VHH binders against Thiamine-monophosphate kinase (thiL). Designs and how they scored, part 18

Target 1, 333 residues: Thiamine-monophosphate kinase (thiL), of Prochlorococcus marinus (q7vei9)
Amino acid sequence: MLKEENTQEILHDLGEQEILNRLRKYMDYGQIDDDTALIKSYKKELIINTDMLVEDVHFSEITTNPNHIGWKAVATNLSDLACSGLEEVIGITVGLSAPSSTPWSWVDGVYTGIKAALNKFGGKLLGGDCSNGKQKTLCITALGTKGPLNLHRSNARPGDYLITSGPHGLSRLGLSLLLSDPITKSINVPNLLKEHAIKAHQEPQPPIKALQTLLKCKPYAMPWNAAATDSSDGLLEAIESLCRSSNCTAVVDHKNLPKHADWPSGKQWNDWCLEGGEDFELVVSLPPNWAKAWLKAMPCTKAIGRMKEGPAKAMWSNGETIQKAMDTKFEHF
Short names: E, the ipSAE of ESMFold2; O, the ipSAE of OpenDDE; V2, 0.75 times the mean of E and O plus 0.25 times the DockQ between their complexes.

## First folded at step 4 (VHH)

Design s20 (from j3a with Y97D; framework vhh_7qbe_3; at its last look DockQ between E and O 0.89; V2 from the best seeds 0.00; counts 0 for: pae E 6.3 > 2, unsure alone 62.3 < 65)
Fold by ESMFold2, look of step 5:
Structure s20 (fold): chain B 333 residues (1-333), chain A 120 residues (1-120)
Amino acid sequence: as target 1 above (333 residues)
Amino acid sequence: QLQLVESGGGLVQAGGSLRLSCTASGFTYDMGWFRQGPGKEREFVASISGSGGSTYYADSVKGRFTISRDNAKNTLYLQMNSLKSEDTAVYYCAAVDEWSTLDESEYDYWGKGTRVTVSS
């Protein structure tokens, strides 16, 4: 019979002061000792967002490890900032709640992932708090400066192109693969698609590059306004949100759905493309000249339809209203 | 232009160990190690995701090699244990901006390599 020894350090045994001491390496010198972070004066508008990641709601040990969780927590916040016209990430704060039995290695992994994402996308870890709780939870508040582009869901107009910044459904496929879902066993998913889907789920990328390219492609004569939202809750929800906020109809061509090159054929897979979540792409409504410039400059973009005058809804090109095929609306209460 | 510089190669007896390093001139998303042995095509050895949370290994090195990264130092490591004559190769550090894969064609940046020779 094998005998195991428990050598893993847990939060209970370390205590608050040792935890604080270990977290120093993720922050600027001395910041952990301060109750507040000093933010230098900015002459620009500031934008702020708060997101929560909750165990068994947004992540699980089956699908993600602590490094993935930390990365995702930053990426979700930055996606929201990008869709508001982010210029520069100033930083984030982290609220962490976890059982006292949680291994330090788990916390260390989360902060490693947080720091990796900040190093990639910008900003600093400004501060935060840790507390004992029954369920692992991260609360991230992110702060950034707003650039010149006024992105708002209400800025869509009839005649605009409806464009996505990248393929959709990848995160949902990645989740299914990680869970060994029978649905994914019924098809032969190419290895490259598997790898891209799993990465999209575990280490999503906020649409900062897409935003930067969109700004660079703005025609001189166009005003600094465009309609956008992200697709974190699904592509169809993003399209409908644009329609509601702008009082426009979106007409979508099912043949132009933004699929990965190796995406499977069939209704199930089209439903995941439309209604899968956590893809973190921009969904943008642009005047034709700007749209054409962006499509040319950034190969991953795809024109999926047009905005037109009409009731606030999404329609197929044949005139039928796009119906939800999945029950994807999650309500916390 | 991102630059990758490998170090730590050398001559070692079979059964021995070496630790390879690769310093990047800036942060990368995913990084990996590839190798090219005498008379062979370049092959995948190991990769690690931008967050450090996902690691992948070729079957020939599983259990013997460990990939890791220190994002504060922009440095990638390969700890190589229980070395065999078959591990003799030039080892290359590689990096990508967007997504990693096991396929070398998706890596954007490459080091010049460091030679590892395992004597029998």
Scores: ipSAE 0.149, ipTM 0.642, lowest interface PAE 6.3, mean pLDDT 86
Fold by ESMFold2-Fast, scan of step 4:
Structure s20 (fold): chain B 333 residues (1-333), chain A 120 residues (1-120)
Amino acid sequence: as target 1 above (333 residues)
Amino acid sequence: QLQLVESGGGLVQAGGSLRLSCTASGFTYDMGWFRQGPGKEREFVASISGSGGSTYYADSVKGRFTISRDNAKNTLYLQMNSLKSEDTAVYYCAAVDEWSTLDESEYDYWGKGTRVTVSS
């Protein structure tokens, strides 16, 4: 009779040397056995960012498989570099910690996702480490060159247009669909919206093309200065961050919220657009002439409002302060 | 311009297996397989995301076909098992630059197709 073979190898059974041998296939410079990676000389300014992703805090096996985790780890880090004026990704280093009972397929999947993101967005895997740990964690450090555009949250000015590089709320909808949330089960989500939402959650894209288009659209006479931030913590937080750093009021038009074409109507769905998080789009404050150029050059961008003199707050065009969902007063009690 | 080249088509008996390959001239985000059978419109078969983490299958092939990719080789695969006469079609490889869905209109690049004939 045939015997079923167990195809799952766990890290404990492989041992350190075999794990290192398997990880070498992912390394572009084979620095896994050394303490340092060598980077060639650059005449440009460099930008660097480090992110830690912890199991059950930043990612969950229920909503993201290992390939998604690896992709997302790189994409989210590169999103931070993009909002700092990234020109070229040099590479990343990876610190991975996991229990010895972890399947090799999990580690293999994570590195497959990491390499896929690097192949898509640029950069090399400069080095990595793998250690035994009680909880799965990833530490990604990304290095890139800085281009000519100076992006600082404090560069927003009264009269600027507020523009997003893409729609918001998709990652939050994707999360709910993946969790089979009763809220999403009670509505008929169009197939296109469902696919986009799930992809936005599992395989976000850093706004590198949006950044490249933004700098190409700069009017000749304008300084290489603009205000921008990442919307990883939600669109409303991104807008408020620009307001705090620039000491200006943002005025948002309710009709211009950056929603997918098939996005549901209602307060709940507007709240997810504003506060959902993990959309990884650029939120930019630009002078009118540069704003209009970017809107024309990149149709996926959307003007959502204007900056004006006033306190560091986000307000609706009717003059009311935009309230966070958890701070909303209830009518009944 | 990105180019996609399919290979692996041919004649196979019902119940048999066949493996299709598609090599891209550069990295693509999502990739998928579509097919057009005799007297039918082009239909979705399977897709795989850029990370390889998400796969989607048409109901007619679910459990019989497996899509996979090797990003180091820029190559997409379709492993077809338990083939039926209804699987006879020209199979097209397709790729997207940013987002993909089950909708053909979302795909930016297409191969020329490879013919699969399933005989009784």
Scores: ipSAE 0.561, ipTM 0.829, lowest interface PAE 2.1, mean pLDDT 86
Fold by OpenDDE, look of step 5:
Structure s20 (fold): chain B 333 residues (1-333), chain A 120 residues (1-120)
Amino acid sequence: as target 1 above (333 residues)
Amino acid sequence: QLQLVESGGGLVQAGGSLRLSCTASGFTYDMGWFRQGPGKEREFVASISGSGGSTYYADSVKGRFTISRDNAKNTLYLQMNSLKSEDTAVYYCAAVDEWSTLDESEYDYWGKGTRVTVSS
């Protein structure tokens, strides 16, 4: 029985035109026929974000399937939009570079993931480009409309509650599990936590629901201004970012770290919660009344501390400086 | 409210194959199949992530069953091969609104089920 060598079609054999033709199925009818996407803006402000995903930097074959790559590409960009007060996702453009030896199935998988994410969170694939390259890369530009919320890091004020939209550290744990890291092998991680962690890493969710809930919870007489960022670079970085922009001190309660219910105990795991990155949760500074309303409305939210007058830094409630444990700042360069 | 409708159940001989379908009224994140045999508790069969990039299977069906989805059609599939008498059950489609796990409690929407009977 001759094993039909499933000769995977590669990009070289298809050529650019055929690749584009095949990508039509991920777009609205006629969308690919134009070099540009027409966006009908009804006097709404637009928010735009661009982010790149590079092989062996942002994803790898070991940890991320093509579908995951596509999903993650959308999710990460939408997270940035969410932090800016997103009302509606308009869509994304995709610049794709890959070696000519790349199987079509990889590309197809990536775009399947993209489409899935767009179906869930909104928006359309507006267009893009494909090119031969030495490395697999995606450049995503996401467009959305700005809602009434003015979310700027500089809006943080003394007296504000510091709140996260969800647990942190899951993505880092997921990565560790996917890599079969000895650290995670040394502990008994509950199955549910394992699943959640791996999912968080492979298919992160932008905090759009959190944003919507935040919006709904705003007290009527309160201004639309708040401070927010996402925790893509870690919870601590997010907090520090708010502090730097607002010139406020963040006081964080050690006991109120946003941990998964089954999160392991110990310093190392606390460090992952604080510095693990890629959780894509909202980190928000809110006035007390607004904060309370949001906490009540969204159970996954966690008040982790408060903002106070002082130097731009994060500190523990006991007065100690929060020390960075992880040397490995994801350096883009 | 999201609606799930299963189809494809029926009578099949041991060793045979059957393909189940579940049509959703909208796009969902994770989707899965559960089954409940006679006198047994509902058990996890298979799940697939929103992106389709991740699949999970119960040990009892691993290598025999394949879960897949067509997001354009909002349809979930379960290809069941090498069926055994032990596979006799009502099969339920389930979907998650936000986060899916292998746990039944994490699924937000359920179909009415389709009966699969494997005759020896």
Scores: ipSAE 0.540, ipTM 0.813, lowest interface PAE 0.9, mean pLDDT 90
ESMFold2 (binder alone), look of step 5: mean pLDDT 79; pTM 0.811

Design s26 (from j3a with V96K; framework vhh_7qbe_3)
Fold by ESMFold2-Fast, scan of step 4:
Structure s26 (fold): chain B 333 residues (1-333), chain A 120 residues (1-120)
Amino acid sequence: as target 1 above (333 residues)
Amino acid sequence: QLQLVESGGGLVQAGGSLRLSCTASGFTYDMGWFRQGPGKEREFVASISGSGGSTYYADSVKGRFTISRDNAKNTLYLQMNSLKSEDTAVYYCAAKYEWSTLDESEYDYWGKGTRVTVSS
């Protein structure tokens, strides 16, 4: 192999025209740096979400490579759409900004990840832009149709079951494993949990299947209304958000925390389950009959508690308020 | 129904190279290669995640084999270099259709296999 033939291409050396020509190959309609017009009639309400991901703020190249970054950018945006009652992903637009010293392989990897996520979850790459910037930044706008399910954080009612679509804490554990954190080195993490945690951090799943199953399980006579949010900022924040918006109390059963089967025991690991973040699961408040149907149809769901009349707060079943973990800046004695 | 079709197997001399391909009838999440040699149990060779961002290799093939995928073609590849007689096996393509499986070691779909024979 001739090594000189493998010299790394950087954006500066390619120039704007060549960069745009290469990016056009990813576009489903071949348009880039242009408006994309879809000649289709949509008889449904449309939902739109925009996320901006900034290097060293929202992603790190230490724990995620370009393919992971592109996948996560789509997955996190689609997670937001799912929490709004998404029926179908129409597509996305991508604004990419990067320093002129950025390798083309980085851009290629990001777009490969984006296309992989769209192929998995649905939607077209409708268009995009590429500009020079001091910091790597992705701005993704996603467009979808709204289905019949009205998901609002304010729809929780006393008597509802509080359910999560899947386990929590995996992304936080994955991050710790990828950083070789001494905390995870102090215990024997089973290989299955290790693989699952790393995958959850690098290639999260938007809860589209959970949403589709939830919709299919609705009892015939029940209104198309439910309360839901995602757990991107952590399970506890998701629960508190439902409480604030619905003005009621969540009562969580400590023994029913949504843990992976091999999850470690102890306060630290319960804290990571509650506050780890980036799990992108649905946290849903449902009437008992709808809740029981969803729990039966989707085994990965778990009833973690109940909603009751009271102030906007989360509490344990023993009556104590659920407290956030101690920050290293705040020493407790 | 998802279908996986392997190709690229054959006879190759020790020290040689082969590239295996596996084409799926639709998008798959994770994909991997497994092999079963004469008189042996099926063993893991390599896997690649849906985004193509994560790759995993059995210790016996690290540095010699490279897994990759082309999602536009729904095709998985295994580039096998520095082949040894011990690499002689039927190679199976496997795919996970969904991310959220209760057992991440289990694959949902399997191909029929392609035979690789490494002669001395």
Scores: ipSAE 0.485, ipTM 0.793, lowest interface PAE 2.3, mean pLDDT 86

Design s3 (from j3a with D103E E104P; framework vhh_7qbe_3; at its last look DockQ between E and O 0.76; V2 from the best seeds 0.00; counts 0 for: pae E 4.4 > 2)
Fold by ESMFold2-Fast, scan of step 4:
Structure s3 (fold): chain B 333 residues (1-333), chain A 120 residues (1-120)
Amino acid sequence: as target 1 above (333 residues)
Amino acid sequence: QLQLVESGGGLVQAGGSLRLSCTASGFTYDMGWFRQGPGKEREFVASISGSGGSTYYADSVKGRFTISRDNAKNTLYLQMNSLKSEDTAVYYCAAVYEWSTLEPSEYDYWGKGTRVTVSS
């Protein structure tokens, strides 16, 4: 086919005023002209989180398109709010920095992804800005109401069940498949697992349904206290974080690692499950009665171990300390 | 509960084009198109993620069909080009809140279907 002669619009040619004018279609309250967002008064406690996504650190054009980037920016921030006992998303603000050579279609795609995530999980786009910068960067601040559940990493107790809201390692496998990592070529990855892994990496789901089910399953007589953390930095780091904050030992069983049904067998694949990162699941420490209720109500949850009295560390059921095998939380080779 | 309403079906000549639409009330979901031809079981055609960033196609339609969505209108589209007699089927719009599989049994919500007939 002939090359298209129409050069796509870039930010330099549009200018700041036109860029902001185009972003207005995504805004729920026309706050751009006032530089501030007005939020209704709430009688509930509020929770707030800020996350930054940086090009070539948190995303790249090799593995994600603009819609994925915008979705992921919201989803990862809402995952942090979920592990703090989120009840309702109020909204977000977006700071976007990009080179002046960036196509408008890239910015439009990012905001399309942002709005899709908000439409699914709740909240309004309260404000957004676009500035010139050498590297593409998104800064999302999310605001929500806190529900009745008091989730603190320090709430883990000896005797608790250690439970994950979903499988771990999918995002790591997805990243490797997208990069054509030789390690994934040495095995036959089933098509369904391949599609799940790639989607998990590109379009993560914050564990809002898991949180809602967790609070609904609380036995009436139990206090509204539990320990939880986000697994964005990997399952092992999440477990160790609970141990450090609660001064307890976590005992994990090899056979109970939270693997996808079609997950490959072997130490390497167990290591990806433990340390892969970017799974955005809840890792929760719960008293037995509440734990059993949640496991029954939500089949995707899995009991991976127990908390016991002891030093702040994670160990296998055979008594060995769980050792880190991967170089960094962001390594994909 | 989510409601799905399909439109755009009809009679079309082989080699022709047709665009199906599905309007979804409520929240953003992962969406898909399935079809059931005469004497066949329901099969996957195409799907699109909530962000609109990911699309998946059955081998039989890849390169001929394009799935897209307009999030502002909460509408899903299936652009069908180079239609073949084998594409004759009732086409169903389906939604799933959290994507699990491409199997029909895993989708939470379904439309009533729109009939597409491709004549030689």
Scores: ipSAE 0.599, ipTM 0.837, lowest interface PAE 1.6, mean pLDDT 86
Fold by OpenDDE, look of step 5:
Structure s3 (fold): chain B 333 residues (1-333), chain A 120 residues (1-120)
Amino acid sequence: as target 1 above (333 residues)
Amino acid sequence: QLQLVESGGGLVQAGGSLRLSCTASGFTYDMGWFRQGPGKEREFVASISGSGGSTYYADSVKGRFTISRDNAKNTLYLQMNSLKSEDTAVYYCAAVYEWSTLEPSEYDYWGKGTRVTVSS
């Protein structure tokens, strides 16, 4: 029985033209035939974000399937747009580099993930480019329209509620589980939490729904200004970022950390909640009336503290400084 | 509202195979299969993420069942191999908007179900 060596087609064998032809299925008809994407003039302001995903930095074969890579690429960029008051996703461009020895199935998987995410969150694949490279990389540019919300980190004010759109630490836990980290093996993690964590890491969700609900909950008489960022770099970093930009002190209640219902107890796990990163939740500073409305409308939201006058720092409600755990800082360089 | 329509159910002998399909009226989010046997509660069978990159299985079907999806066709599949009498149930397709878990309560859309009968 000759094991038909299912010789996976590689990019070298296909060539650039064939690769592009195959990518057509992920785009609207005729779109790839143009060197540029035509975007209909929206009488609205545009918001643009660019983000890169690099192999062994942002993804690996151990933790991330090609489908996940594609999904994550979209989700990450859309999260940034959401933090800027996104109304509608227009689309993305994709710059892809990969070694010529890369199987087509990898590329196909990536774009499948991209398409799936776009289908869910909105927008289109507007175009892009492919090139041979020494390393697998994706460069994503995402375009959207700006809504009426003016979300700037500097908009935080004393007296504001500090609110998150969802739980934190799940992505970090997911990563740990995927890597079979001894730390997570040492505890009994409920199956539901395991699944949630792994999913959070592999297929993160941009906080678009959260943003939409936030918008809907704005009291009529209140300005459209609020402070928001995402927790891609961790909850604590997000909070500190708001503080730095607004010159306010964030007072965080230890009892109200945004933990999953089955989140393990202990300092280490609190640290993951605070500093784990890649949760892509909104971290928002809101006036009290707006905050209350949002909390009521969206049950997954959590008030974690308040902003006050003072130096740009985050602190616990008991007056202690929030200490960063040493090992968790993702450094781009 | 997303509509889900299951097909492929029927009578099969123990040890046999069956492939279920679920067609969605539009783009499908995270999707899963559940089943309800006679006198039993509805239970989780399998789920697949929106990207298709993640799959989950109940322990009872792991290694025998394969969940897959074709996004171009808005169709979910369940390949069932090595069927057992215990697999006899009405199988339901379900879709979620945001998160798929093992919990039926998290699914927003449900099909009407397709009956699978495994004869000894």
Scores: ipSAE 0.381, ipTM 0.735, lowest interface PAE 1.3, mean pLDDT 89
Fold by ESMFold2, look of step 5:
Structure s3 (fold): chain B 333 residues (1-333), chain A 120 residues (1-120)
Amino acid sequence: as target 1 above (333 residues)
Amino acid sequence: QLQLVESGGGLVQAGGSLRLSCTASGFTYDMGWFRQGPGKEREFVASISGSGGSTYYADSVKGRFTISRDNAKNTLYLQMNSLKSEDTAVYYCAAVYEWSTLEPSEYDYWGKGTRVTVSS
C-alpha cells in the first residue's frame, strides 16, 4: 500500500518452526515440543475453566493492545476459578488463531501479557497451539487446585450480608473513555478516576486477594460454605444470579452501591455501577460475623444489602424491584 | 519486603545518552521513574504498566526517553537520549501492585535513587 517497504516481521514469513522457537522463552524447557504437559499429582480437587476472546467481540485495537489482550485472557479465566474457591493456580494452555499477515510483535505482545499476569497471580504456561485463521481468537484453559471454601451461588441464606469485593462500573467507564464517548465528555471526570477506569478495562485484576482474605476471615466455627459469583456480566446480574440459585431476595440500599470514591452522581452513573460489565469482582453472601470480619480486613469491600426470605429477585430497600435500565444482555447466538 | 535497586547513573555531556536500570526483588505491577532536581520536588518521568502494554511520559521527556521492562528479570529500564542540563537529577525507581498514577504519593515502593549529571 505504502511505497516504503514494510519492516514488520509477519507470521507468514517466519513460519511455524520459527514461531515455536520464539515462544519457548515463555515456557518451561521442552514443553512446547511435547504434545502434552505433565502435571504433578495433587492431593486436592482440581478446577478447570476455558474462555475465548474474539476480535471485535471481546477486544479491539481501539481499546486494547496485544499486551492487554494477553493479560485480560488470563485474568478472566482466573476470576472464574476464584469464584469456585481457587487455592493455587497450576497453569494455563493457550490456543491462538490469527491471520498469517499478523505481525510477530502482536503475538509476542500477547504472550508478554500472558506471562506478566501469570507472574502476578501464579501458574505456568503449560502449552498451546498457534494456527492460521481469518479472525484473531485467543482460547485459554486454566487449571487450579480447589481450596477448602465451597463457593457456590446456591449457598446464600436469609440473614446474610450481600458484599462486593470492590467498586463497580470502572471497566465500563474505561471503555467509554477509550472510545471518547460523548457522555464522558459532558462532565469532568477526575484524573485519578480516569486512570483507574482505563486500567480496570485494559488490565483487569481477578479477585484472588479478596478470596484469600475471605478465607482468612472465616470464624473458626463457621462452615466452609459461602455464596459467591463474579460480576463480569454486571453487578445486578450477579445479584440476581445469587437470588435465583439460592431462592431468596436481595435487598439493596441505593446509598450502599459500590462506587469508586470519585464516582459521579446521577442515574446514568448508577446504571453503569449496576450494569456495567467486566469488573471481575466477587459478589458474596455471608453470615453476619464472617461478613463483618471481611469488611474490616479489606477496606475495598462494601456491604450493599441483605439477603431475605422471599421470591428470587433483587429489590431496593423501599420494596421496589430493581429494573434493568441498560441494554446489557449479550448473547453470542 | 520488595526491594528496588537502581543503577546506570553518572556524568554525561549534553546531547549524550544514558541507560538506567532498576532491578526488583520480586514481581511488581506498575513501575515508574521519578526524578528530583536541585531545589525541586520529586517529579514524574515515565511509567509502564504490569503487562508492559501502557507507557506514560512527562511532556518534558517525550520523544527523548523510552521506558521498558523485562518481567522475566524483574527489571525496569529508562533509555535517556538527547540529554539536557535540565535532566540533571537523582532518578528514583518506584513500583505499585495495582493502581498507579502520575503522583509520587500513590507508589508503594521506592529505590534509593541514582544520580544523573548532564554537563553543559
Scores: ipSAE 0.305, ipTM 0.710, lowest interface PAE 4.4, mean pLDDT 86
ESMFold2 (binder alone), look of step 5: mean pLDDT 80; pTM 0.825

Design s33 (from j3a with A95T; framework vhh_7qbe_3)
Fold by ESMFold2-Fast, scan of step 4:
Structure s33 (fold): chain B 333 residues (1-333), chain A 120 residues (1-120)
Amino acid sequence: as target 1 above (333 residues)
Amino acid sequence: QLQLVESGGGLVQAGGSLRLSCTASGFTYDMGWFRQGPGKEREFVASISGSGGSTYYADSVKGRFTISRDNAKNTLYLQMNSLKSEDTAVYYCATVYEWSTLDESEYDYWGKGTRVTVSS
């Protein structure tokens, strides 16, 4: 019997020079020909963030294809910059490590996703490196200019509105749908919600538009200060981090949880909204005038509660403390 | 405003192939193809996400049509194979700010259309 072979191109067979030659189509002219990238002078403060994505730790081939991985790597890094008051994306550098047995189509897909995200959100591919490694790894460094907003978790004040830039729980639902979790089969998930949830997991949007509209809506008399944080670790953790840093109590109303229009009803689904993670939305504490302006200008924003004087904790409007799942594990000892 | 221009329409025999193109005046995010046949409402055909990682097809064209994009050229493609007389329609290119593959009302910008006529 003869062995049948496929003709899949792998990195080992291409070699370093051919790999770099193929990556040139993703670079600005000349960027891959030198060890360093030249950027123009900016008379503004610069913000920089580095994220590392490792196979089987941060991404899985079951839930994300290479194009999704590349998009998500850029989008999540830019989300961190947005939470620091990003004005303009300058660009990124990419460090890629992969086994020599990796198909070229995987690398091509990743860079296609990277370029798509940069085209959507701004910035240039300033440089990249490719090396042999036992596990697929992407290291992205993003550079941007800082705008006039001073966003600090410590800026929340009693009387502020607590607002999220968009719905929460979609990425968690998307992950469960992609894994064929029996929980998602216990209900009839509408097709539109299903598609939105899967997209939220695979192709998240950094909250750059939300940040830009927040800035444009600032009332004339307000200082350029607000409290904001990232919700990548879940909405409840984001709220609690604002409470800890500002020494205030957050009061959240069950009726105002930031759910998709077709979101299922029940405690389990409220828990996914609060703790699901990877929603990449802004959670912001704002004075009433600025809050109302932002809510009007951007319909996807939602007022979920208020900040009040008190201990650093999150409470429901009925006076009960909002509990994390992790807290219940420690109650058993 | 962002402009979308479709091309590649024409007369083709049943069982034949045709490739439609849509060129945008600037970068587009998610893109889709819609069509409107004689005496029918506009219907979804296919869409592709900004990353190119996700594609969606109407059941009527699944397996026969392939959507793709070239972001360096700001161009969307629809490769139509095994064409049927029921595929006769004006084909529209559209783009959306967020993403929806099935709800026409979520698409922000539309081209003027290109006519495809399939003779039986």
Scores: ipSAE 0.499, ipTM 0.792, lowest interface PAE 2.1, mean pLDDT 85

